# Ledger of designs, part 1: VH-VL binders against TBC1 domain family member 23 (TBC1D23)

Scores and structures below are computed, not measured.

Target 1, 182 residues: TBC1 domain family member 23 (TBC1D23), of Gallus gallus (Chicken) (q5f415r38to219)
Amino acid sequence: QLPADLRAKVWKIALNVVGKGDSLASWDGCLDLPEQSIIHKDCQELIDRLSVPEDEKSVLLLDIESVITFYCKSRNVKYSSCLGWIHLLRPLVHLRLPRSDLYNCFYAIMNKYIPRDCFLKGRPFHLFRLLLQYHEPELCSFLDTKKMTPDSYALNWLGSLFSYYCSTEVTQAIWDGYLQQA
Structure headers, positions and changes below count from the first letter of each chain, unless a header shows other numbers; antibody chains are not in Kabat numbers.
F, E and O stand for the ipSAE by ESMFold2-Fast, ESMFold2 and OpenDDE, each averaged over both directions (binder to target, target to binder). V2 = 0.75 x the mean of E and O + 0.25 x the DockQ between their complexes.
[cut] marks letters that were taken out.
The coordinates of atoms that the task and the answers printed are left out; those that the model quotes come from them. Centres of patches stay.

## First folded at step 1 (VH-VL)

Design im3
Fold by OpenDDE, look of step 7:
Structure im3 (fold): chain C 182 residues (1-182), chain A 120 residues (1-120), chain B 112 residues (1-112)
Amino acid sequence: as target 1 above (182 residues)
Amino acid sequence: EVQLVQSGAEVKKPGESLKISCKGSGYSFTSYWIGWVRQMPGKGLEWMGIIYPGDSDTRYSPSFQGQVTISADKSITTAYLQWSSLKASDTAMYYCARLDYGDYGWFDPWGQGTLVTVSS
Amino acid sequence: DIVMTQTPLSSPVTLGQPASISCRSSQSLVHSDGNTYLSWLQQRPGQPPRLLIYKISNRFSGVPDRFSGSGAGTDFTLKISRVEAEDVGVYYCMQATHFPLTFGGGTKVEIK
């Protein structure tokens, strides 16, 4: 576990985002996705849970919402609350990074640690089911009878890099070790 | 010493595929952008796109979007530029360059260039 | 895209005399962080480009002090105080403030 004052620096180094620059430099700042209201709501809920001082809430909200919005636009992907991105961002938000670093860290984590197409009915979960069928056939059959597909339970922990079910403190401790092992 | 070394000159026919390379050494390959620049004969410099090998973040100039593919293999500190189907108009010198967006916004060093000639 | 306009296209210069190249951008190159990511490059005949100046006025390592950059916002200038034979080539301005990165059209410096 890292000291709080060093965590931001260490994570940035571990994620190789030092020197990457401001990815949002050319962005017009428009928050106009079709699902923008959902993004805004989820970001607001995150801020409320963090108990951030009132004078910092507006700036933080704009930063987080900008990060998600720009990611969606640049990658041509749709935001959904079920993806767990808010939980993924929670540990990063605690680092009090500037917007540029926040995005870079988020992007790096998404690319390195989150499987491609990690959404409901995504390809990774089909593969997961096959693996489960091979290694735990009885369990797989049981889950099938219950109509419980892997994405119904695994999306929460895989899509959030295990932050979904963990407190910020626990997540930070996990990530301290996990990010430095790469 | 920080340097970029590019693959050799290519002579191709229209319709053929091509992949040229740019190998970086002497620095942290995953901490800097690599850009590709086209220079047609007797013409100026044109940015084609950039890639961040650390996370494979790739960004194309609108003029080259869909025309080429930029990739990188960080395990061998090499960036690539490839065409699925060459055209005569692709005849040019192609340079790779290291870009530091973080602090300086400049690019250095440059590769020695790869001459691509496409003719029937 | 940001359009970078260089003038003149060609600059014939007598050895030992000064040269001046102008670069104008279609919009401000001041980044939100307060920096202006405007660079000057030199390309000698048969060679790859070489970085001369970054952030308007900072000489890159190994660049002679006869080269200087100035400007602000949308107007920038590269000056060579005393042109030498080795300075023959094409000079480009480049902006990195906005994506995509864009070059000026180039200015050819020749000896009269």
Scores: ipSAE 0.188, ipTM 0.734, lowest interface PAE 2.1, mean pLDDT 93
Fold by ESMFold2, look of step 7:
Structure im3 (fold): chain C 182 residues (1-182), chain A 120 residues (1-120), chain B 112 residues (1-112)
Amino acid sequence: as target 1 above (182 residues)
Amino acid sequence: EVQLVQSGAEVKKPGESLKISCKGSGYSFTSYWIGWVRQMPGKGLEWMGIIYPGDSDTRYSPSFQGQVTISADKSITTAYLQWSSLKASDTAMYYCARLDYGDYGWFDPWGQGTLVTVSS
Amino acid sequence: DIVMTQTPLSSPVTLGQPASISCRSSQSLVHSDGNTYLSWLQQRPGQPPRLLIYKISNRFSGVPDRFSGSGAGTDFTLKISRVEAEDVGVYYCMQATHFPLTFGGGTKVEIK
């Protein structure tokens, strides 16, 4: 696995969000959606599976719940557990991103690589989801869910990409381009 | 040279639709916000909204929410400002500007402006 | 929304003399990253705005040394040490710390 700082930088570059800034700056932070209890429950279950100090869990929970809530408000989308957003957020939280970066990455995934009505469309979507899931301990089970598409080639390519970064820092710029082609 | 080139002046009647453009060149179009600014005759500057062309993330100032549509076509590096039904009060100069909202807070360059005149 | 208040509204100045423009925000412009995203723009007659100063005091590329910015928190100042004929125009402060982005009302600099 790549060091967490390097993986976070690589993913922000690949998602083209490095210069996007704090998207939540104007938001009042109010967690008042009608479905807020469902959002809270799903976020709490995610946090409970993480191995972090209890002090850090409350901050991370607020970050994740804020990301989902603000996305729903800004896009006029009603949250439900069946949308699978927790699965998209899980690998992102492992990057230890600030809340603004977490939101920007989530937004980019949702709007650039994942159509509203389907998670599994298109060649770039498949490659990106496999890269995103590399940092999640359930990667193999997710591949079983997607075996109706040719995801195995993307996994090998992404695995090689990560190994390349581990071997040398001097070639980081070369690998940044490969992530944009996924 | 980093440039934003806007479409030409428009003379319209109330109730007509309009879409004006802002074409960026000389930089990575998908890596910066593009903002739209209104300057009413003899008045100061007002941000209308911003868009991040890389993922189409679009944010409006509360004063302009629902009044205009901001969009971008990254394949031709162009941002748009659009009205479905113009009002006489929409008579103004409209600028686009590039924003580095992340680390520096730069907003340079500005487009040359598009004068929109709405009169009966 | 952050209100940006500029004074004076008009600043007639003799050529070669200094000019000073004040900008006050309705709340702190210090971002959580420690930066203050306060900028100054110049709009010459009949032209689009152009960036002069960013992050309080940094001159943008190609901006003469006679322009300087200072301030902190909610109070900011643009100074022109020796006003030249080309400096005629309207000057705006603008904040990017908080969304929505907002401008000051403008200060017109004129030669007496």
Scores: ipSAE 0.085, ipTM 0.629, lowest interface PAE 6.3, mean pLDDT 78

Design pr9
Fold by ESMFold2, look of step 4:
Structure pr9 (fold): chain C 182 residues (1-182), chain A 121 residues (1-121), chain B 112 residues (1-112)
Amino acid sequence: as target 1 above (182 residues)
Amino acid sequence: QITLKESGPTLVKPTQTLTLTCTFSGFSLSTSGVGVGWIRQPPGKALEWLANIYWDDDKHYSPSLKSRLTITKDTSKNQVVLTITNVDPVDTATYYCARIRDYGDYVFDYWGQGTLVTVSS
Amino acid sequence: DIVMTQSPLSLPVTPGEPASISCRSSQSLLHSNGYNYLYWYLQKPGQSPQLLIYLGSNRASGVPDRFSGSGSGTDFTLKISRVEAEDVGVYYCMQGTHWPYTFGQGTKLEIK
């Protein structure tokens, strides 16, 4: 398993975001989407459960809310709590990334590694099933009986299921293994 | 300058195998996230998707036609081939090939001119 | 298969007037990544289709800004703010969120 202080650097390399610019630099910072109250509520719930100093929570809340808001604006996407984005962001937040790096990593996960049409099937999602079988074989068998494919839901299931049932450290270890196989 | 062009027979008899070739230029199937799909349009009717093939040789077929369809590629020749076995007059249509890119963000952003295939005795 | 229903099926328009075409899917097209994989194509008379709108609301390269797409989930709309004579043809919506890809039945836009 990677030491925590090196994990951020390894994930940025694996997601191919090293050297990427600050996509938010030209953004006016306005948090004015119709869904903004839902975004704010979901971000506050995430922050309330973090083990970070209270004085850091306000800055982190603004970072996370800004990342979600800018993604929705720049990609013309409507936010909904059922998309599970907060749970995918949780392990990234623990890496202590600057806002620009947080956005670049989130963008790469959402647009490079999650299928964006129903026919895209990459080797990383098949390897994700193998990693899930290694760590939680009974859950993997259950998902197979429900005909839930790893290719379509891997990151959302990981973010949702493991964040609620597993510590952040276990969730990050699963992601370390998954990204190293990509 | 991105172009695609369909080629193959214009008249085919029932029960025969129809082989269509898409030859393209201005892009490559060696590029990650790129694919080519086939779509047909019976005379006076709507468009119908048939099959896709991707840069990594992943393939998808319309479920209603899957047993009769085969799609293959030759990346070095910039060609994709669709084969339809046991054709019937209902397979009469204009057949198009079209590009997919950016892992499906752009679906069919460039189309060939199409080739009309008539299935008749 | 996801059924895509377009309305109207025929749309006569005077040049300079706005036009609006509806596309409704039998299931939500909203993917977990936040995109609706909904596409609009125009097939001009005697031509192959051309992409107008991708991912619900994004104009393809070279498409005039008088074309706009909107909607999410099951209900989508293509609008033309000021119809021109070159806009004549059949408009199709297509969904790529669910297997297999399916097209609407088409909307024929005609000049009166």
Scores: ipSAE 0.000, ipTM 0.537, lowest interface PAE 12.0, mean pLDDT 79
Fold by OpenDDE, look of step 4:
Structure pr9 (fold): chain C 182 residues (1-182), chain A 121 residues (1-121), chain B 112 residues (1-112)
Amino acid sequence: as target 1 above (182 residues)
Amino acid sequence: QITLKESGPTLVKPTQTLTLTCTFSGFSLSTSGVGVGWIRQPPGKALEWLANIYWDDDKHYSPSLKSRLTITKDTSKNQVVLTITNVDPVDTATYYCARIRDYGDYVFDYWGQGTLVTVSS
Amino acid sequence: DIVMTQSPLSLPVTPGEPASISCRSSQSLLHSNGYNYLYWYLQKPGQSPQLLIYLGSNRASGVPDRFSGSGSGTDFTLKISRVEAEDVGVYYCMQGTHWPYTFGQGTKLEIK
């Protein structure tokens, strides 16, 4: 595990976001997506879970919500709670990064580590099944018998970069190793 | 702007085959995660799911009607077709097609206006 | 098939008062991925169903905040904090966790 005081620096280097500008600088800051209430709710829940001091909640909430909202707008994608973005943000939020860095890290993780079409019936899970069939054919057959496709059990793993079922501390440990190996 | 519209005969005789077409715009069945479903509603009754078809041509049918249902898509025409064979007066209903949203939450978020189909001699 | 049971089936409400509709499933709707694929729809008179809530507790776009969904497993609830005249119609819960998709009987909300 990385020392806590070095984690931000190391992760930024690993994600290749050092020296990147503020992508949100020219953004008007409007939080007006059709699903904004859901975004807000999920961000609030994240903050509450982190036990952030009351005087810091508003700023942090705005930063996180802005990151998600801008990502959605710039990428022309819709937010959904089932995508697990909050779980991705959780370890990043712990780094206490400026909003610009938070976005850059989030963006980098989304592009580099999260498979495209990572949702139920998504292509990554078809590929995963093929891999499973090759490496663990008996297990694959067993799961097929139970009508358990990979997206049924692995969506939260891949969609959250393995943070969904893990505490922040465990996730940090995992990411410390995983990001540095890239 | 997403829209769906059901079309087909409004009157069908018993034992005949009912063919309904859903024409949609604003989205494509070539997009991963997207699907179209059919739901019907007998007059004054509850909604009943009939069938789904997805971008990858995966199909699901109501078990009770599976032997009579066929769902197909023409991605190039933005159409989904539902056929029901051997119709009976009990099949009288308003038939809806609806979009299944992407991202894997399988929600019917946009619906057509529905078309009333009466099965009668 | 999963049986969806709504209660009540008829719900007369005075405008401004809260309303609550229960939806129970014969089996758990909690998917292995941790989500409940439970949806709430409103069908206003003479109209097509419209989405209110997805995945049990997420309010659809354009849906007023007076609507809220809660629950997990087999028990779900739709709440309207302050009923308005425009809320009149039949409310349906639907499960999409298990094949086939199934709807509740519907709850008819009327203004007293």
Scores: ipSAE 0.006, ipTM 0.562, lowest interface PAE 10.1, mean pLDDT 92

## First folded at step 10 (VH-VL; from im3 with heavy chain G54D S56E, light chain S32R D33E)

Design w6
Fold by OpenDDE, look of step 11:
Structure w6 (fold): chain C 182 residues (1-182), chain A 120 residues (1-120), chain B 112 residues (1-112)
Amino acid sequence: as target 1 above (182 residues)
Amino acid sequence: EVQLVQSGAEVKKPGESLKISCKGSGYSFTSYWIGWVRQMPGKGLEWMGIIYPDDEDTRYSPSFQGQVTISADKSITTAYLQWSSLKASDTAMYYCARLDYGDYGWFDPWGQGTLVTVSS
Amino acid sequence: DIVMTQTPLSSPVTLGQPASISCRSSQSLVHREGNTYLSWLQQRPGQPPRLLIYKISNRFSGVPDRFSGSGAGTDFTLKISRVEAEDVGVYYCMQATHFPLTFGGGTKVEIK
């Protein structure tokens, strides 16, 4: 486990985002996605859970919402609460990074640690089922009888890099080890 | 020594496809952007796009969006610029350059350039 | 897009005399964090471009002290205090503050 004061630096290095710069530098700041209200709500909920000074909450909210919005626009992907992005951002938000670094770290994690097509009925979950069938055939059969597909129970887990079901402290400990092994 | 080495000159006909390369060495290839710059004969420099090899984040100039494809293979520290269908107007010198966007926003070093000639 | 306008287009200079190149941007190049990502490049005949100045006024490694950059906001200047034969070429300003990155049209420095 890393000391708290070194975590931001180490994670940035581990994610190899030091040289990426400010991806949002030329962004007009428009928060106008069709699902913007949902994004805003989820971001606000995250902020409400954080122990930050009241005067910093508005700025932090704008940063987080901007990161998600820009990511969606730039990658042409749709936001959904079920993806677990808010939980993915939670450990990063605790680092109190500038907006640029927050986005770069988020992007890096999304690209390098989150499986492609990590959404409902996504390909990773078909693969997961096959792996489960091979390693735990009885369990796989049981789940099939219950019509439970992996995406129904693992999307939040995988989509958040395991932060969805863990506290920030536990997630930080996990990520400290996991990111440094890459 | 930090350097970028580009593939050799190309002579093509209109409608043909082309992929040129830029190999980086002497530095952490995945930690810096690679940019492509076009210079038509006797003309100035035109920024085409950039790629971050680590996560393949790719960004294009609006003028070149959809006209070319920028890619990278980090396993061999090489960036690529490719056309699906060349035009005579694509005749130019093409440079790759390393971009340090994080701190300085500069291009350095530059490749030696790849001359692409497209003629019927 | 940010338009970078360089003047003059051509600068004939006598050896040992100074040269000055202007670059104007259509918008401020000051980044939200306070930095200005304005660079100057030199391209000698038959060679690739070379970085001279970055962030308005910082000389890149190996660049002679006769080269200097100045300016702020939208107006920038590259100066050569004493032009030498090896300084012949085309000079470009470049901004990296805004996406897309853009170059000036270039200024040709030649010996009179």
Scores: ipSAE 0.830, ipTM 0.918, lowest interface PAE 0.6, mean pLDDT 95
Fold by ESMFold2, look of step 11:
Structure w6 (fold): chain C 182 residues (1-182), chain A 120 residues (1-120), chain B 112 residues (1-112)
Amino acid sequence: as target 1 above (182 residues)
Amino acid sequence: EVQLVQSGAEVKKPGESLKISCKGSGYSFTSYWIGWVRQMPGKGLEWMGIIYPDDEDTRYSPSFQGQVTISADKSITTAYLQWSSLKASDTAMYYCARLDYGDYGWFDPWGQGTLVTVSS
Amino acid sequence: DIVMTQTPLSSPVTLGQPASISCRSSQSLVHREGNTYLSWLQQRPGQPPRLLIYKISNRFSGVPDRFSGSGAGTDFTLKISRVEAEDVGVYYCMQATHFPLTFGGGTKVEIK
């Protein structure tokens, strides 16, 4: 809904990363984790789905691989494909952020809004519960009291909000609304 | 008025733990890095590390990695520096300072300092 | 790590005369996005450090006009045009372009 340049600025303000600066300045750029081949493969799959020039794809690939690598190094976290980090990175990549801003936004989302359990289980409906809890905490608490799972109430919401799986425009619209409430 | 107010002086013995604090006020605590700086008696300034309280992104000088823990509690606008086991060589003045890494790249304000004395 | 070398180590100055402090870095302090994050701090006796100059030459709010900064790349200078009694203390340069952040060794300014 927002123009692309404005959306990026709004996200940086809402995630509170404007004052953070270039957090990658100290990292030596070495892509040398034991999991690096897995990281590369997942990043390549994301990049292959993008409609961008091939030379731009190589820059984007390096950017997102660097972001994942540096995050794993700085947090001492072992990467695996089931963590679902690529799904969080996709809408951020479409904001056309410089690598440092991409990292700062990714770090903020990972550490403020997404619990570790959601990453390990790889279920998108747990992310939906977190967004619901942010917007409607009373309802979320009531559903927990009735032992209704996020899967059971999220399917109808998913059908209304996510007409197409992995749509960048829809994902950005959800985050636009979510972040404007913050 | 933008202020950083640190906890009071500490006298400790080697091997004891310690956590000193730095409370920010008068600004958006979560929008700036907070750094810790050591000044040994009669010596210059040494940067120890920095934290972004909003998401707890924490970075250490290589000289201090593993020696101290930097943390923050944004709900009470407070940053912390802590040791699990103090050494006599930890005797120093410790300052916290605010940094805007994004727009300005400078430290202001500084806390008043916390003198830590570690003696047998 | 970036080494910041200050000269002189001590600068005794007659009241009302100028003082000049040099700071040299072991690498360029020009950030990839173009800014140079070099600042100058003053530490008066018994006080915490305070910011004087940021990004080479910008005086911080409330800092007297007699303080000025200059330089580029690896070579930087703080000048005090007319030293006053309140200027006694230790002056540090600091760089925030490269991680880890590093300080110069300090320059003590004192009245003869």
Scores: ipSAE 0.497, ipTM 0.736, lowest interface PAE 1.9, mean pLDDT 79

## First folded at step 11 (VH-VL; from y1 with heavy chain D103E)

Design y4
Fold by OpenDDE, look of step 12:
Structure y4 (fold): chain C 182 residues (1-182), chain A 120 residues (1-120), chain B 112 residues (1-112)
Amino acid sequence: as target 1 above (182 residues)
Amino acid sequence: EVQLVQSGAEVKKPGESLKISCKGSGYSFTSYWIGWVRQMPGKGLEWMGMIYPDDEDTRYSPSFQGQVTISADKSITTAYLQWSSLKASDTAMYYCARLDYGEYGWFDPWGQGTLVTVSS
Amino acid sequence: DIVMTQTPLSSPVTLGQPASISCRSSQSLVHREGNTYLSWLQQRPGQPPRLLIYKISNRFSGVPDRFSGSGAGTDFTLKISRVEAEDVGVYYCMQATHFPLTFGGGTKVEIK
């Protein structure tokens, strides 16, 4: 486990985002996605759980919401609460990063550690089922009888880089080791 | 020594496809942006776009969006600029350059340039 | 897009005399986090561009001390205290604070 004062620096290096710059520079800051209300709600919930001074909450909220909104716009993807992005952001938000670094770290994690199309009925889960069928056919058959698809039990884990069911402290400890092994 | 070496000059006809390369050496290729800059004959420098090889984050100038494709192969520390269909107006010198965006925001080093001539 | 305007377009200079190039941006180049990503590049005839100055006033490695950069916000200046023959070429300012990155139109420095 890294000391708290070094975690931000080490994670930035581990994620190789030191040279990325500010992706949101010149962005108009428009928070106007069709699902913006959901984004805002989820971000607000995240902020409400944090121990930050009241006068800093509004700025932090804007930063987090901007990160998600810009990510969605730039990549032409739709936000959903079930994706677990808030759980991914939670450990990063605790680092008190500038908005630029927050986005870069989030982007890096999404790109390098989260499987593509990691959503319900996504390709990774179809592939997972095939692999399970090949390597563990009895287990696969059992799960099929129970109508349990891989995305029903694995999406929360994979989509959040194992943060979904863990506290921030535990997640950070896990990520300390996991990111440095890359 | 940190350096970028670009592929050789190209002579093409309108409508042909082209892919030119920029190979980096002497530094961590995945930790810096590679930008492409166009310079038409007797004209100034134009930023086309850039790629971050580590995560393949690619950004284009609005003027070049959809006109070219920037890519990279980090396994051979090489960035690419390609056209699906060249136009006579694509005749220019093309430079690649390393961008340290995080701290300095500078381009260094620069490749030696690739001259692309498109004529019927 | 940020428009970078350089003046003059051409600067004929006598050897040993000073030269000054101005670059103005259409918007402030001060990043929200405090940095100003304004660079100066030199392009000699038949050569690729070369970095001279970064972040307004910092000389890049190997750049002679006769080159200096100054400015703030939207107004920037490159100065050559004593022009030498090897300084002939086109000089460009570049901003990287805002996306997309943009260059000035260039200033041609010539010897009279």
Scores: ipSAE 0.846, ipTM 0.926, lowest interface PAE 0.6, mean pLDDT 95
Fold by ESMFold2, look of step 12:
Structure y4 (fold): chain C 182 residues (1-182), chain A 120 residues (1-120), chain B 112 residues (1-112)
Amino acid sequence: as target 1 above (182 residues)
Amino acid sequence: EVQLVQSGAEVKKPGESLKISCKGSGYSFTSYWIGWVRQMPGKGLEWMGMIYPDDEDTRYSPSFQGQVTISADKSITTAYLQWSSLKASDTAMYYCARLDYGEYGWFDPWGQGTLVTVSS
Amino acid sequence: DIVMTQTPLSSPVTLGQPASISCRSSQSLVHREGNTYLSWLQQRPGQPPRLLIYKISNRFSGVPDRFSGSGAGTDFTLKISRVEAEDVGVYYCMQATHFPLTFGGGTKVEIK
C-alpha cells in the first residue's frame, strides 16, 4: 500500500483533481442551510473522534462543514445524516488537505465512485450479500450475528467506501487500492 | 497538437432550442475546465461559466445562471452550451476555451468560435 | 463581480511607436495563496482571443518580447514597445482570482 506521507499526493492524482484549483471561490462563505445544525453536529462528532492537536480541531471543523455546505449548495441537495458523507470525509480529513483540495476530492468521489442508487432508489443489496457470502462467508456470518440487514451494511459500505465499519488506517489502505484501480 | 474545435454557425428563430459543441483533442480533456465566453456583435468578452468534464462540476457566472446549460461528454471529449429557448439578444459569437484554474489562471487554447444568429 | 476598467478605449499608434494599455480592478487581485491571476489577451480582427501574458508579467510561449506586463494589486499595464502591423486588434485584461471570472472592456489598438 501507499506510505502515509505520500497518500495525499497520490489520491489527488488518482482522483484527477490537481488542476481544479480554488473551487470554493464561488461560495459566499455562509453556513446558512436550513439543515445547518445537523451538518454542524455531524461534523463536530467526527472532529471529536480525531486524534489531532486541539488547536487543529477548530480549523478542521470549519473545513469539513464548509465542504459539506458548499456541496449541498452547488448540487442543490439536502443534507441528512444517513447519506454517509461524514464517513467519506473521515479518510480525507486525515490527509490534512487544504480546504479546496478537500472539496475537490470529495466532489470527485461523490460523482465518480458512489453509486447513485445506494442512497436514493433501487436496493440491489440482496445481490451484494449473495456475492459477499460467496467470497467472504466469515464476514457475512459476523454481520448476521450483529443483526445487521444487507440493506443496512451494503448502504454503509458502498456509500462510505467501507469507512463506516473500519478504522481510519484500514479504510485508507482499502481506498489506496480502490482508487488506484481507476 | 492541442485543439478546441467548435460546431458550425447557427441561424435560429426566437423560442427555438440550440446545443453547440466544443471538441477537445491533443491533451487530457478530463483534467482541465472548459469555459464558455460570449462576445456580442461589436462588444467585449463575457465569461458565461465552466465545467470540469471528469466529474461534471459545473459553475455559472451569475449573469448567465438559469439562461444556459453547460455540459460535457468525456467519452467523446466534447463540451456543450445549450439554450432551451433562444432570444434575439442571444445573437453573438460563442467561444469555448480551456481554463487552467489550478496553477496559472489562464485560458489557452481557444476554439474558433460559433456564430449564433437569432432573428425572426 | 470584479469590475475591470481598461483605458484607453482606443489607441491609434504610429507603426514602430510604443503603446500602453491600463487595466484597473475594483478590488485587489491578489489571491489568498499569494498569486495574482491577471492575464492579457489579444484578439486580432476576425480571430478568437489569444493569450499574451499571465500572472501579471509572464509572457506566454511564442509571444514576442515587445509585449510586457507590469503592475500589482489593482493596477496593471500592458506595453507594446514597438507596434507592428500584426498587433492591430483588441486587447483584454482578465482576472481569475475571484469568481466570477471577468474581463476588461477592451482596448482597440489601431495604426494611424
Scores: ipSAE 0.563, ipTM 0.794, lowest interface PAE 1.7, mean pLDDT 84

